# Designs tried in a protein design chat: miniprotein binders against q5jf28. Part 9

Target 1, 318 residues: q5jf28
Amino acid sequence: MERERLIKTVEAILRGAGYRVARLDLKGSCFDLVASRLFLLLFIKATVNIDTITEEQAEDLKRLAKFFKASPLIVGLRSKSGELEEGVVYERFGIYALRPETLYDALLNNELPAVFAERGGLYVRINGELLRELREKHGYSVNELAQLLGVSRKSLLNYERGEQAVSLDVAIQLEEIFDEALAEPIDILRAKVEADLNVKPETPLEREVFERLKKLGLGLVKVKKAPFNAISTEDDIRLLTGIDERKTRSTIKRAEMVAEVGRIVNSGGVFILEKTKAEVVSEVPLIPKESLEEVKDADELIELIDKLKKEIKEKLFS

## First folded at step 3 (miniprotein)

Design ds1
Fold by ESMFold2-Fast, scan of step 3:
Structure ds1 (fold): chain B 318 residues (1-318), chain A 94 residues (1-94)
Amino acid sequence: as target 1 above (318 residues)
Amino acid sequence: SIEVIVFFEVKPGQEEKFEELLKELAELTRQEPGVESFEVLRDPSDPREYLIYETWKSREDYEKHLQSEHYQRILKELEELLAKPPEIEVYEVV
């Protein structure tokens, strides 16, 4: 109930801000919402307690974000330490985590957060060069200002060099002393993450399919916690690629999710099954593994996918 | 209805090409059934600063616009010409 309300709230915020949104109903997925608007693409994991995200989910979320040049976000309400604070950015496994209210302010009020939580404290990154200019303009020596703030001379110099964030208490004192905005906003909507895109397939079927797709000239990015098993690429072509032994209710649901996600990230979808009859679910072709042996390169695979989608569309209008 | 304002800062020297793309976007977008207005404006004091002012009959119509072929195509071309990501403000008419 609480989780469902959280996801609906996040979706409403995104749609209210003009984003196109796809929502997933997939247990254990690394993301629950994907949203796009203009040059912004967000992969969002919604979890009531931000400490429930696993390392595997976080790594896959970062892989998707890195591949699509998107920002990963965790949206939640609390942690093991209690309720999350509005306007404060938390971090789990290198991913920003924040409250729905913080996201609302960023998207609808154009108010980015500036405070981040780290090791039990609250901190702010400041414009160090501006700090130095204001200190000199007001006639404070390094030692005088350090004493007023209750920090060491070395810490103050590190603040001015941009090498160290200040505590929230110090940030408040600086604002009181200088009456100027020194805080650097945290651009949660354009976060860059690093991830290893070179992950090996896990199952025998995945290894066989990956080997065949690579022989066709496709690059592959493996993911585990998503409605697809890999992203297959060739130049500017992208396929959200599912791999399964047979067509099940789960396969159909994941194909539907792949179709929705694909619309948001401008990517096609395909499911490769050990044994099946060629068919299309929500514009996502399901093809037998043997079909990969009948095409000679990535271009022919794309042609097969497009042909299958067109045949279904023509039947509907015939 | 909703109102949307989008601010752009263009790379130096790309103003003419950027303006042509914005005009094309405006012409195509004004043909959509859900649009009330779509205007492209330039800051008279800074030739690199542009603004789109949009008014939509509903949030659903705006979402359809974001999914349109012409919007997505032109937006990809605009991306190469920008000095920084666009800034967008969305408002509900009270």
Scores: ipSAE 0.000, ipTM 0.174, lowest interface PAE 20.7, mean pLDDT 86

Design ds2
Fold by ESMFold2-Fast, scan of step 3:
Structure ds2 (fold): chain B 318 residues (1-318), chain A 94 residues (1-94)
Amino acid sequence: as target 1 above (318 residues)
Amino acid sequence: SIRVLVWFEVKPGQEEKFEELLKELAELTRQEPGVESFYVLRDPSDPRDYVIIETWKSREDYEKHLQSEHYQRILKELEELLAKPPEITVFEVV
């Protein structure tokens, strides 16, 4: 129940800030919300305890973020160390993790966080050039300011060079001494991540479908913890691609999710099944794998998808 | 410090009146010396759902808030507009 409230809270924050939002109701997914506003795109995993996110979920989240040039975020309330603090950025598998209040401040109050948690402490990145300028303006030598702060000469020099973050206590002291904002904000909304996009298909059916899509000229990014199995891409074409042996209730539910996500990330959707009659669920076509043999390239696949979507609309409005 | 999340589900048609009272509560509560933060959020996809996220310097400050004139007065009016009792979760910052 806490998780449901957390997701609703995050969704409310995003929508209140003018984002378009799609929410997923899929256990084990690497994200629960995807949100877009202007040129910003966020993939968000909401979890009460940030330690419950798995490495596999984190890897898929980073793959999606890298492919879509989006920022991945974890929004949560606790870790094994206790409750997360407002205004503090945590990290899990290379992904920023923060409280819903921190997201609220960033999106609705235009206040980015500046404090990050690392190795059991709280730290702040500061403007080292400004620190040096203020130190000189106030007449402090390196040794004098270092002694005043209770840090080593080497640490102070590293702070001024931008090579070392300061502890939160030192950051507070510096801003009190100089009466200037020295903290550098953490741009949680434009985080860049590294991820391997060259992941191999796992099942025989996935291998067959991937091979056929590649023959049509499509590149493929495999994901495991999402409502789709891959992103199929060529030039301006992007398809959230589901693969299943047969149509089940799960297939229909995932097709609905793919339609919603696709609207936010500006991508089409398709489900390729081993055996099915061609049909459309929430504007996402479900086609038999043999249909891939009937098209010669990616453009013809898009034409097939558009034709199927049009046929359903004509029937609904007739 | 302690953190409190309060979830509200409003009776259909009472959203505007509820929101006015909630805004008044927020304005008065933010003036209390023991408050660190007080956030009020509404689910835009479900206008009946609201959440308050509040952080207090101490449990004693939170208890003082619960006994304040403005909290007791406004809570009495808010309760009449709710579809169910508010759900409250309290956390200790460690």
Scores: ipSAE 0.000, ipTM 0.256, lowest interface PAE 17.5, mean pLDDT 86

Design ds3
Fold by ESMFold2-Fast, scan of step 3:
Structure ds3 (fold): chain B 318 residues (1-318), chain A 94 residues (1-94)
Amino acid sequence: as target 1 above (318 residues)
Amino acid sequence: SIRVIVYFRVKPGQEEKFEELLKELAELTRQEPGVESFRVLRDPSDPRRYIILETWKSREDYEKHLQSEHYQRILKELEELLAKPPEIKVFEVV
């Protein structure tokens, strides 16, 4: 369908540009693809209509991006207002949203977009210092150039100070007048986002597991819209941590996704269950919460995880 | 020109292998026409901490570097040795 084709297209663009990619098939997830090249890590939500993204999904996406020092991106085809335009950057809850063609140009043609949509209009950020230099070089006064552009004197001064974006029409006029590239590209691949990493666990089981992990010295970042419930961290230790009451088909599928994501973000995975026998699914250990009482610190938890993974490998090749 | 600073944290015991790959990346990258400098640094107080300092003639030259064959080849090997994703900071010289 339309969504499936969109995700496959985005994955093909990333792989064609040399990214390592992991894809998720998880309804309601805050991201569908995670992609890395050394120095760049992207968490991507692919959705046909960008307005269908919830605030909760957006907050989790920004939380993951902030924690992993990655860039979040939304790739989509339309909004409530109609089809997204190629070369235009939109925004949803503080996250850049754009067409797959725009991503293609950025990654394969080194052509970053410069136009952004805001309040129903199209705008461009100008190199204000260069604008002032070109205006002075060509002998225009502030008032003369403002009159030529059909803008106020105050607006032109704000453009030159870098305090105000220009309309797309004004940007076109400026480049025609000066025959110079004045538009500042939007670095969609290195976006910085704000997010609160101190979100509290919601369920009784999550609260209990978080307390046990904290006693081991691990810091925790809670997420809701991902194949894991938290990121557990201490110094160089990072674990994509799933929490479930029991082993289900959903648990198995999410463990598989955690393994794939972990390879891209260089993190281990573990699932902590209310009741289970210790076992390994897709190289991700599933352990009972009582096992957390039997280890004294984060290092011993990692040793337990590694031991379980090794035991399964030896059993398969015995 | 632009400057890039990359901070790395290496998995314990992988320091020698990481440094060999990073040195190879540095030698190949220094041959690119768009690079002004590419320096690799090791923290003397923390053998697991490395920094790269890069200076590029333009943003376009830096993007060409990210698409280079040697960068992508070494990237795959290098990522397996890292304890966490690198922290990247990009600056423009005023």
Scores: ipSAE 0.000, ipTM 0.153, lowest interface PAE 19.9, mean pLDDT 86

Design ds4
Fold by ESMFold2-Fast, scan of step 3:
Structure ds4 (fold): chain B 318 residues (1-318), chain A 94 residues (1-94)
Amino acid sequence: as target 1 above (318 residues)
Amino acid sequence: SIRVVVLFEVKPGQEEKFEELLKELAELTRQEPGVESFKVYRDPSDPRRYFIVERWKSREDYEKHLQSEHYQRILKELEELLAKPPEIYVREVV
């Protein structure tokens, strides 16, 4: 199983680089790994062929990354055009995609990639000011250097202004001519993404729960392709919030995943069910929707969650 | 030190075989004591286009590479798969 090997490899790279890692086994999820080290937080989708990621998964991945101030990454081996190249950054739906070897170099060798693929070509962003300085120092006019590189005068001026990336061929020629590091590395570990955080609930139960949580003063970010349905927030409080009609094996597995993810992203977890007895799964409380009617605000909800965790733990040991 | 860029254009249908040989060349070359870097690239828009970017500690190290058994053997095999002769650019940094 190629996918399993890929995920294990990525996890090993992250752990080897000192990251704390949580892995998910959830079909259709927008991420498979979440990893934290110091101030860095990564949400990673691992897929053998990077073209299999859906727009829905990509949008949810960007929402999670934006909300947690994290970097989203796709790690894969192939595209429709063949194997991904080591040291090259690809893009799907605004998310960087790269090989596990490229991630290894970034994390363990401190070698960020500089080459990116776009519209079927390979390109490099360069330090335009340094290019102009080197051109002048070596006595080349704009026209002379443009002729040497096989580019137009306008393109060369755009390169020097930092307004246009150069083709890989031009980048290679520049390295050969000047023997200077002109390439700008791509900071794959600190990617900034844009996403709409204002997504509406879809199901009747989800709408009821969202309305009640809003009434308690919590902000809500809806996600679909994750082990939770929403992120509930109030000031410093963050809850990975699951919503389900009833307790099933799927609910239990997702609660376990929520506990693991929550530890990495420094967030609590809770599952709100239409009908259930209050209980705790892997430190994540499962509470009936009715319990939300018994609390007045977000602080009381947190107190209820903490109380349930403590009561169940004490009953097991006394 | 020596800087080298090699540009390749592969015959249609020979891409897989060419890539296997190129990877073998890279593996063997990276083991040489005089190499500073040896990077291989493929153009994703044109599976027929490949590039090698090399850095060598000295002219002597580069010449040893050119005389190596693995370079001579693999280059002969690679040349059979090319649509045109490779374009090789060599520069010496003072």
Scores: ipSAE 0.000, ipTM 0.209, lowest interface PAE 18.4, mean pLDDT 85

Design ds5
Fold by ESMFold2-Fast, scan of step 3:
Order: sequence, then C-alpha cells, then structure tokens
Structure ds5 (fold): chain B 318 residues (1-318), chain A 94 residues (1-94)
Amino acid sequence: as target 1 above (318 residues)
Amino acid sequence: SIRVFVIFEVKPGQEEKFEELLKELAELTRQEPGVESFEVWRDPSDPRRYIIFETWKSREDYEKHLQSEHYQRILKELEELLAKPPEIVVIEVV
C-alpha cells in the first residue's frame, strides 16, 4: 500500500538522520509522525496526495506546531496537478508540502530546497543584495539587466530589494549570467506558523472536563484530529489530555499513542473518563472525571498522576 | 533513479557481528557502477535498529545489485542475526 510505504520511508529518513520518532496509527489524525533532534521538533502529516489533507487537519497541525514551538510538515507524492517534483516546496493551508526525497536531501545531505510552487508556476527567492552587487560589478544598469531577463524595471528593483520572488526561468538565467548561486534556501525544518489556540470544546463531556480543569488553574488547547482532545498547561506542566465516555480498545490504543508522543514532546499524559476505575496504560493514567473534584489545583493533579503511575508500577514489579 | 530504505531489527547481542557484515556489504556495494550512494545508519533511539539508505542510477542497476553474489551471500548471513525480516521500501523517481 502506497500510504504505508510512504510513512515507513519518512520514518526511516528521520531515524537515519538521528531523530527520535513516534509514529501514530490513527485514521484522520492531523499528523502521522512526530520527530525530535537537538533543538528541532517536527510534526509530520504523510499523505500520498497532498490535496486530501483537510482544512481541519491543517489547523490542528498548526495548533500543535505553534504550542510546542515545532515545525509542521506535509510529506506526499502527488497533487491534483500530478507528481510532486523533487526539490520543490508546495503549500497546503499554510503548511509546507514536499516529497520524501526532498526531506532526505534536507536531513541527510544538508541540501535545503530553494524552488517553491505557487499558482501554477515555479519560483525562487533571490539574494537581492548579492544580485545588486553582481549587477553593479558587471556594469549593468537596472534597465539593461531587466531587458536581458525579459522583466520590467520595477520587477528587477523588487528582486534586488528582496520583495519579489523570480520565476525559475529567471533564476536560471541569473545564475548563467553571473555564475553565482543566488537562490535562497527554504528552511522547511524551522517553519513558523500562526494558529488560533482558543478552540472551544464540542461535546458535553468535553465541556464538563474543560470546566473542571480550568478550575484547577490549567490552560487548555483543544485539538480534534489527534490521539488526545486537549493539551492542559500551567507553568512547566504539560499534559496530553484524552477524554472519553468509557474505556474501549480505542481508548487504550490512543493512550499508548499519547505515551509515545509525550516522550518526544516532553509532556505527560492523562485520560479522563466519564466511567472508569483508576488504571494506567503505558504510564498514562485513566481516571474518572470525579477525581478532578478531589484535587485542589494543577500541582495536586500531577501528584495524583504520579501516585497512580507508581502504584501500578509497584503492582507489576512486586 | 531508485531510492531504497532497508530497516533491520537485530537480535540482542548480535549487534557487533551484524555491523561487520553490514560494513562488508557496504564496501562491496559501493564498488558497483550503478550505485550513487549507500549509507548505513544506526538508530540512536534503538541500538538494535539499523537503516540502509541507497540511491541507484536506475531500476536496472538496483535489480543487478539484488542479483549480485555479494548481496545474496551477505543477506543470507544477515537474516540469521535478525529478530524480524528486513523491511524494504523502494521509491522510483524519474
């Protein structure tokens, strides 16, 4: 299957480049892989056709990236326009999208892409200051170089000021004329995104749990397309928070995913259920919502979580 | 061109022997005329996991590699040291 092969390829590239990686097997999730190395954190959505990503998935991906100060990335093979080109950066809902080969070159060959696709064309950002210096060194006036490139005087001035990208054809012509690298690389690994972190809970249970967590002093970032429903935060506290009516196989699987993701993003996990006996899955406690009434603040919630993890560990190893 | 990723999970305690065989495979494979790159990586998060990244000039060159004496001989020895069959992912790029 193409999608499975794509995800394995991306995971292999990341691990080969020294990243710690957690993979999710969750249908409809906004990300399939989360990876960290040194000061870099990446949330990656792998999809064969990049047009299949929904706006809702993209917004959640950007929310996670913004909250964790991470870079979001889409890795895919094609779009409605056909196969994605190696070395070309595409865009979906404000998120960079590229081929696995482009990611490989960035991570293992230290070769960042420079070409981006926009509205049916291919474009390159030019080092405008270097362009001006080369133009002056070779004795070209603005009008003379503009005529050689087949562009307007205004466009050339905008190129030199860094205010306008050039077409790929113009970029090629410039490097042929001056015999110098003028293209600016696109730092796909350090993309900064904007997202609204103030998303409201949707179900009655989510509203109830959010209200109880807020009473404990926790801030909440709601997500819809992830193995957790929210990120609960206060000072240095970060909890990937799941919310379910009852324990199901889906709950257990998502708790395992939360444990994996938490290790990469340095965050704890907890599942809050309408009906459950307190238990722990892969170091992620599952607790009844009424337990939130038994603690006074965020610190006591963390103490409860740590106590539950310790009690289950002692039971398993004693 | 063809890009190939091979993921290995080694039996505990067999890492040193596995690495010796991988180094031999890498040295012999890098001498093939159709290879562009052949990189061997150890997963820093899992000392039992190794990854090979290969780039071949063409599918025909990759297929010739699969039929090579050194590949077939070394792969049989490597398989005995693995906890699971190797995962092979092949991507063809024009």
Scores: ipSAE 0.000, ipTM 0.300, lowest interface PAE 13.4, mean pLDDT 86

Design ds6
Fold by ESMFold2-Fast, scan of step 3:
Structure ds6 (fold): chain B 318 residues (1-318), chain A 94 residues (1-94)
Amino acid sequence: as target 1 above (318 residues)
Amino acid sequence: SIIVYVTFEVKPGQEEKFEELLKELAELTRQEPGVEEFVVLRDPSDPRRYTIWELWKSREDYEKHLQSEHYQRILKELEELLAKPPEIEVLEVV
């Protein structure tokens, strides 16, 4: 299946579910779509084969998700093991991966998946306490139910304690025996991930810009596989920050993407360049790094950004 | 199967009338044998922006919908309330 078709399908599902969506056309990015609805924020990587995602992309995706209190998600069609199954959650570097049909069911049918793939098998987390209550209510001993399911006594006890997931076949048998929903849904829309936010700048220019922004009181989160190099923060201030030696066609394209992403994540954007004349691209200011020495603190930097945006508007409509 | 989404930008002050017409279109379209889903949505960040998300069994069923009496009648009324022509995108389900 074509990657473009996959991305359009995912975008259509998100928009159909009432999400605001920004799409990126940046090759090698850790995400292709960012989507927001109410208090939910999703960073989505769309790829035909989920195994093509690199560890570096996965780490950056988790950093963005952790920083923005968002959920990372991979949407794909296959892995090295073959086609992904509808209703099944896979995992890649600690990130949930699933088919577009599974996302559709979650967002439009309010049906969260419950089956996950692990070590070549399909498994379900069940409500162990409810299982024990149903077993006791129906008069089954531990040994009797274990025999009926074809599992060991030890496995059944682990299921009831919530210490072990059941195979999909056992989950089906349990729901047939008790005529009750035992499966615990996987909340793919509120996935919490861990990531190291203290990543060092890589280039001499990045180190210099980071040092200057820190002197202004801004905290910094470095990313590599995104249209920006860092997220800069101070109290209510949040800036998607690009860093380049000079203005190039790539700089302009990334500034446009930063404007779109910023709209969805409620963040401003700025590009810091080694040498440039101050200008604005799609509401994102491009400023020379020397301007950082002319501002005293983060508030003055925001005033500079707002002033530049206002000057462009006045020139266009005057 | 195909997915169609249509995005609308409504003239200021026409939102209520536009929603009534979209709801009527949805009610009539959901009676068509070729439709799987027909969902009318408002952008929570922009009260003037609406989307229709449609899932059709086939392209032929969608083409029949475009020729339906209710679609043609209601679309003509909706277009008078729009600030811009509707944006239509047709996608195939993977």
Scores: ipSAE 0.000, ipTM 0.130, lowest interface PAE 22.0, mean pLDDT 85

Design ds7
Fold by ESMFold2-Fast, scan of step 3:
Structure ds7 (fold): chain B 318 residues (1-318), chain A 94 residues (1-94)
Amino acid sequence: as target 1 above (318 residues)
Amino acid sequence: SIRVTVYFIVKPGQEEKFEELLKELAELTRQEPGVESFEVVRDPSDPRWYLIEETWKSREDYEKHLQSEHYQRILKELEELLAKPPYILVHEVV
């Protein structure tokens, strides 16, 4: 399957570039890969056709990126308009979208893309100050260079002021005329996104658990399209928080994914269930919601989580 | 003694100016009485990635460094060239 090949390719590119990577096998998730290198953190959605990403997935991806101070990225092969071009950055719901070859060049060849697609055209942002210097050095007047490029005088002045991107054809002509790199790279690995972190819980159990966690002093960021339901946070505390009515195979699978993601994003994990015996799955504790009434604050919750994790570790070696 | 690791990622195109500021910071910092070592390194695969490894005789000496005129002045200029805030790790050598 094409999607599986795409995800494997992206994972290989990231690992080849020295990133630590966790891959998710979760239908409908807002991300398929999370990758870290030094303080760089990437949340990546891999989809063959970039138009298939939903608004809900995009919003959750941006929430995760904003919360973790990470960059969201879509890696894909095509859109409704056809195959994506190598070296071109596209956009979906405010998120950069690009081909795996473009990611390869950025990570393994240190070649950031400079061309972006907008309104059916291809464009490049250029160093306007350098353009003016080169024009003057080569003895071109504004009108002469504008005529050579087939653009208006006003457009050329806007290019030199950094107020307007040039078409790809103009960018190519400028670099041919001056034999100098004028294109400004697009930093796809450090994209800043905005998202509303104040999303309300939607199920009765989620509402109850959120209220209990808030009483402990924890802030909450709700997500829908991830292996966890919320991120619980207070000062240095970060918990990928799952919420479920009972322990199921799905709960176990998601706890395993939470453990993997948590290692990459340096966050703990916990699952809060309506009714369960306290236990640990893949280093992620599963606790009954009543346990939240037995702790007074976020620090005590972390102590409970750490205690449960150590009880399991001791069992393995005793 | 205290070991401090500071990671930087520089905005593309600002590497030369960033290195000038880092060299100035290194030269001034190495003259402080509390410093044991101050090393600047670059990632060979990505020219935007820098790391400083510092060792200080004590935490108090490191705190004096953070209050120094040269550190505060250079840090303000340096931060404008960074793609993200510096990532600082502080450890005690055992």
Scores: ipSAE 0.000, ipTM 0.122, lowest interface PAE 20.1, mean pLDDT 85

Design ds8
Fold by ESMFold2-Fast, scan of step 3:
Structure ds8 (fold): chain B 318 residues (1-318), chain A 94 residues (1-94)
Amino acid sequence: as target 1 above (318 residues)
Amino acid sequence: SIDVYVLFEVKPGQEEKFEELLKELAELTRQEPGVESFFVLRDPSDPREYYILETWKSREDYEKHLQSEHYQRILKELEELLAKPPEIEVEEVV
């Protein structure tokens, strides 16, 4: 499959670059890979056509990235306009989108992209101060250089002030004239995004569990398009929190995914079920909702989780 | 489209020369109009093991690549550095 091939390729690129990687096989998830190396954390959505990402997936991806201080990325091959170009950064819903080749160059060749696509054109941000210095050093007036580039005097002044990106053609001409790199790289590995972390629970069970966890002193960040329903937080405590009516094959698979993701993002996991016997799947406890009434605060909940991990351990074979 | 996977096992001590040739092959191949993707990867846990992952727009484009001067020239040089013949898997993607 094109999609399976794409995900395998992105995973191989990340691992080859020394990243620790967790892969998710979860239909409709806002991310397919989470990867960590040194101080970098990446949440990656891999999709053959970048236009298939939904606004809901993009909002959840940005929410996870904001919470974990990570960079969200879309890695894909095409859009409605055709094949994505290598070295070009695209954008969907405020998230950088790029080809696997572009990611490869950034991670393995230390070559960040500098070209971005906008409104049907290709553009480059340049070092405007360096441009002005090179222009003056080579004896060009503003009007002379503008004439050579085929741009207006005002555009050239805006370029030199860093107030306007140049077209790719102008960027190429500038490097030919001055024999110097002027392009500013796009730091795709440290993208900062804004997202609303105050999203309300959707189901009656979610509302009950959220209200109880809040009474225990935990802050909550709701997500919908992930293997967990919320991130529960207090001080240094972070729990990837699943909520289900009952234990199903889906619950077990998502608990396994939560364990893997948790290792990359340095967070624990727990699943809260309407009715279940207490058990552990891949070091993620599954506890009945009624157990939340047995603890008085977040610290006691963590003690319960730790106790269950030691006393009840069930490993599922992959 | 055509997906190609190639696994190389390099003779001990030939890794640097192999990487230079593989990098040259990658740079030239990525300039071909028929290529969708062309990745060169190294297994960090096995320094002698290298992979190429390729996707071609059509079978005709892949065949043009196999007939290219750069592919034929570089492949001859690469073969001298290998501990065993490359493992090649080709799959046609609908």
Scores: ipSAE 0.000, ipTM 0.312, lowest interface PAE 13.5, mean pLDDT 86

Design ga
Fold by ESMFold2-Fast, scan of step 3:
Structure ga (fold): chain B 318 residues (1-318), chain A 111 residues (1-111)
Amino acid sequence: as target 1 above (318 residues)
Amino acid sequence: DPEEIVERYIQALEEGDIETLKSLLSEDVTFETPDGTVLKGRDEIIEHFKKLLEQYSNIKFEIESIEVDGDTVVVYFTFTVEENGKTVTVEGFMIFEVRDGKIVEILIEYE
């Protein structure tokens, strides 16, 4: 109930800010929303308690973000420590986590957060070079300013070198003393993440399909916690690729989700099944594994996908 | 083995085996419900389970998948109960933190 309300709130914020949005309803998925506006692309995991995200979900979220040159984001309300604070950025497995109100301010008020939470309290990164210039201009020695702020001389020097974030209280005191903006905003909408894109297939069927797609000249990025099993690529071609033993209700649901996601990330979709009759679900072809033998390269695979989509459309409107 | 401890916990809950549940929980265990309520301590959590067992019959957990990441175990499940001859089904996940052979944290969310 609370989770559904959270997801709807995040979706409303994104749409209100002019983003195109696709929502997923998939158990265990690494993201619940994908949103695009101009050159910005966001993969968002919405969870009431940010501690519920697993390391596997976080790794897949970072893989998708890295591959699509997108920003991953967790939007939540609580952690083990209690309610998340508005304007504060938290971290879970290297991914920024924040309240929907913080996202609202970033997207609709053009107000990025500057405060982040770490074990031991709330912190702010400041412009250390500017701090030193202001200290010297106002005639404070290192010892004098350190005493005024209630910090050690070593801490003050580390602040000026940009090697240590200041506590929120110190950040407030500094801006009051010098009457200048020292805080560095956290660009939550353009986060850079690291992820290993060279993940091995997990099942015998996945291994066989990956080998066939590689034979066609496609690069592959394996994902586990998404409505598709891999992203297949050749230059500017992107194909969200599902792999199943046979057509199930889950296959159909995931194909529909792949169609929605594909529209936002400008990518095609295909499901490769061990045994199936060729068909199309929401513009996503479901093809038998044997069809990969009939094409010689990635371009012919795309032609096959387009042909199947046309055949179904012509049959429906004839 | 964290996975074995969590599997025993789920079986004990289905069977209404309060003694086994007590043995698998740390004294200071915490339990976070889908509505964000936090139950603290083994005795409070056991009383919660006793109330659940009194309200519902034929409690069944169908484990869809289990993921283990160090001391953290994530269980994706379908939970089925019967009340007055009516079957109610919910899907969700549970996150367990296991330390020194005992469950120290449980978190449940429904989908």
Scores: ipSAE 0.000, ipTM 0.304, lowest interface PAE 14.8, mean pLDDT 86

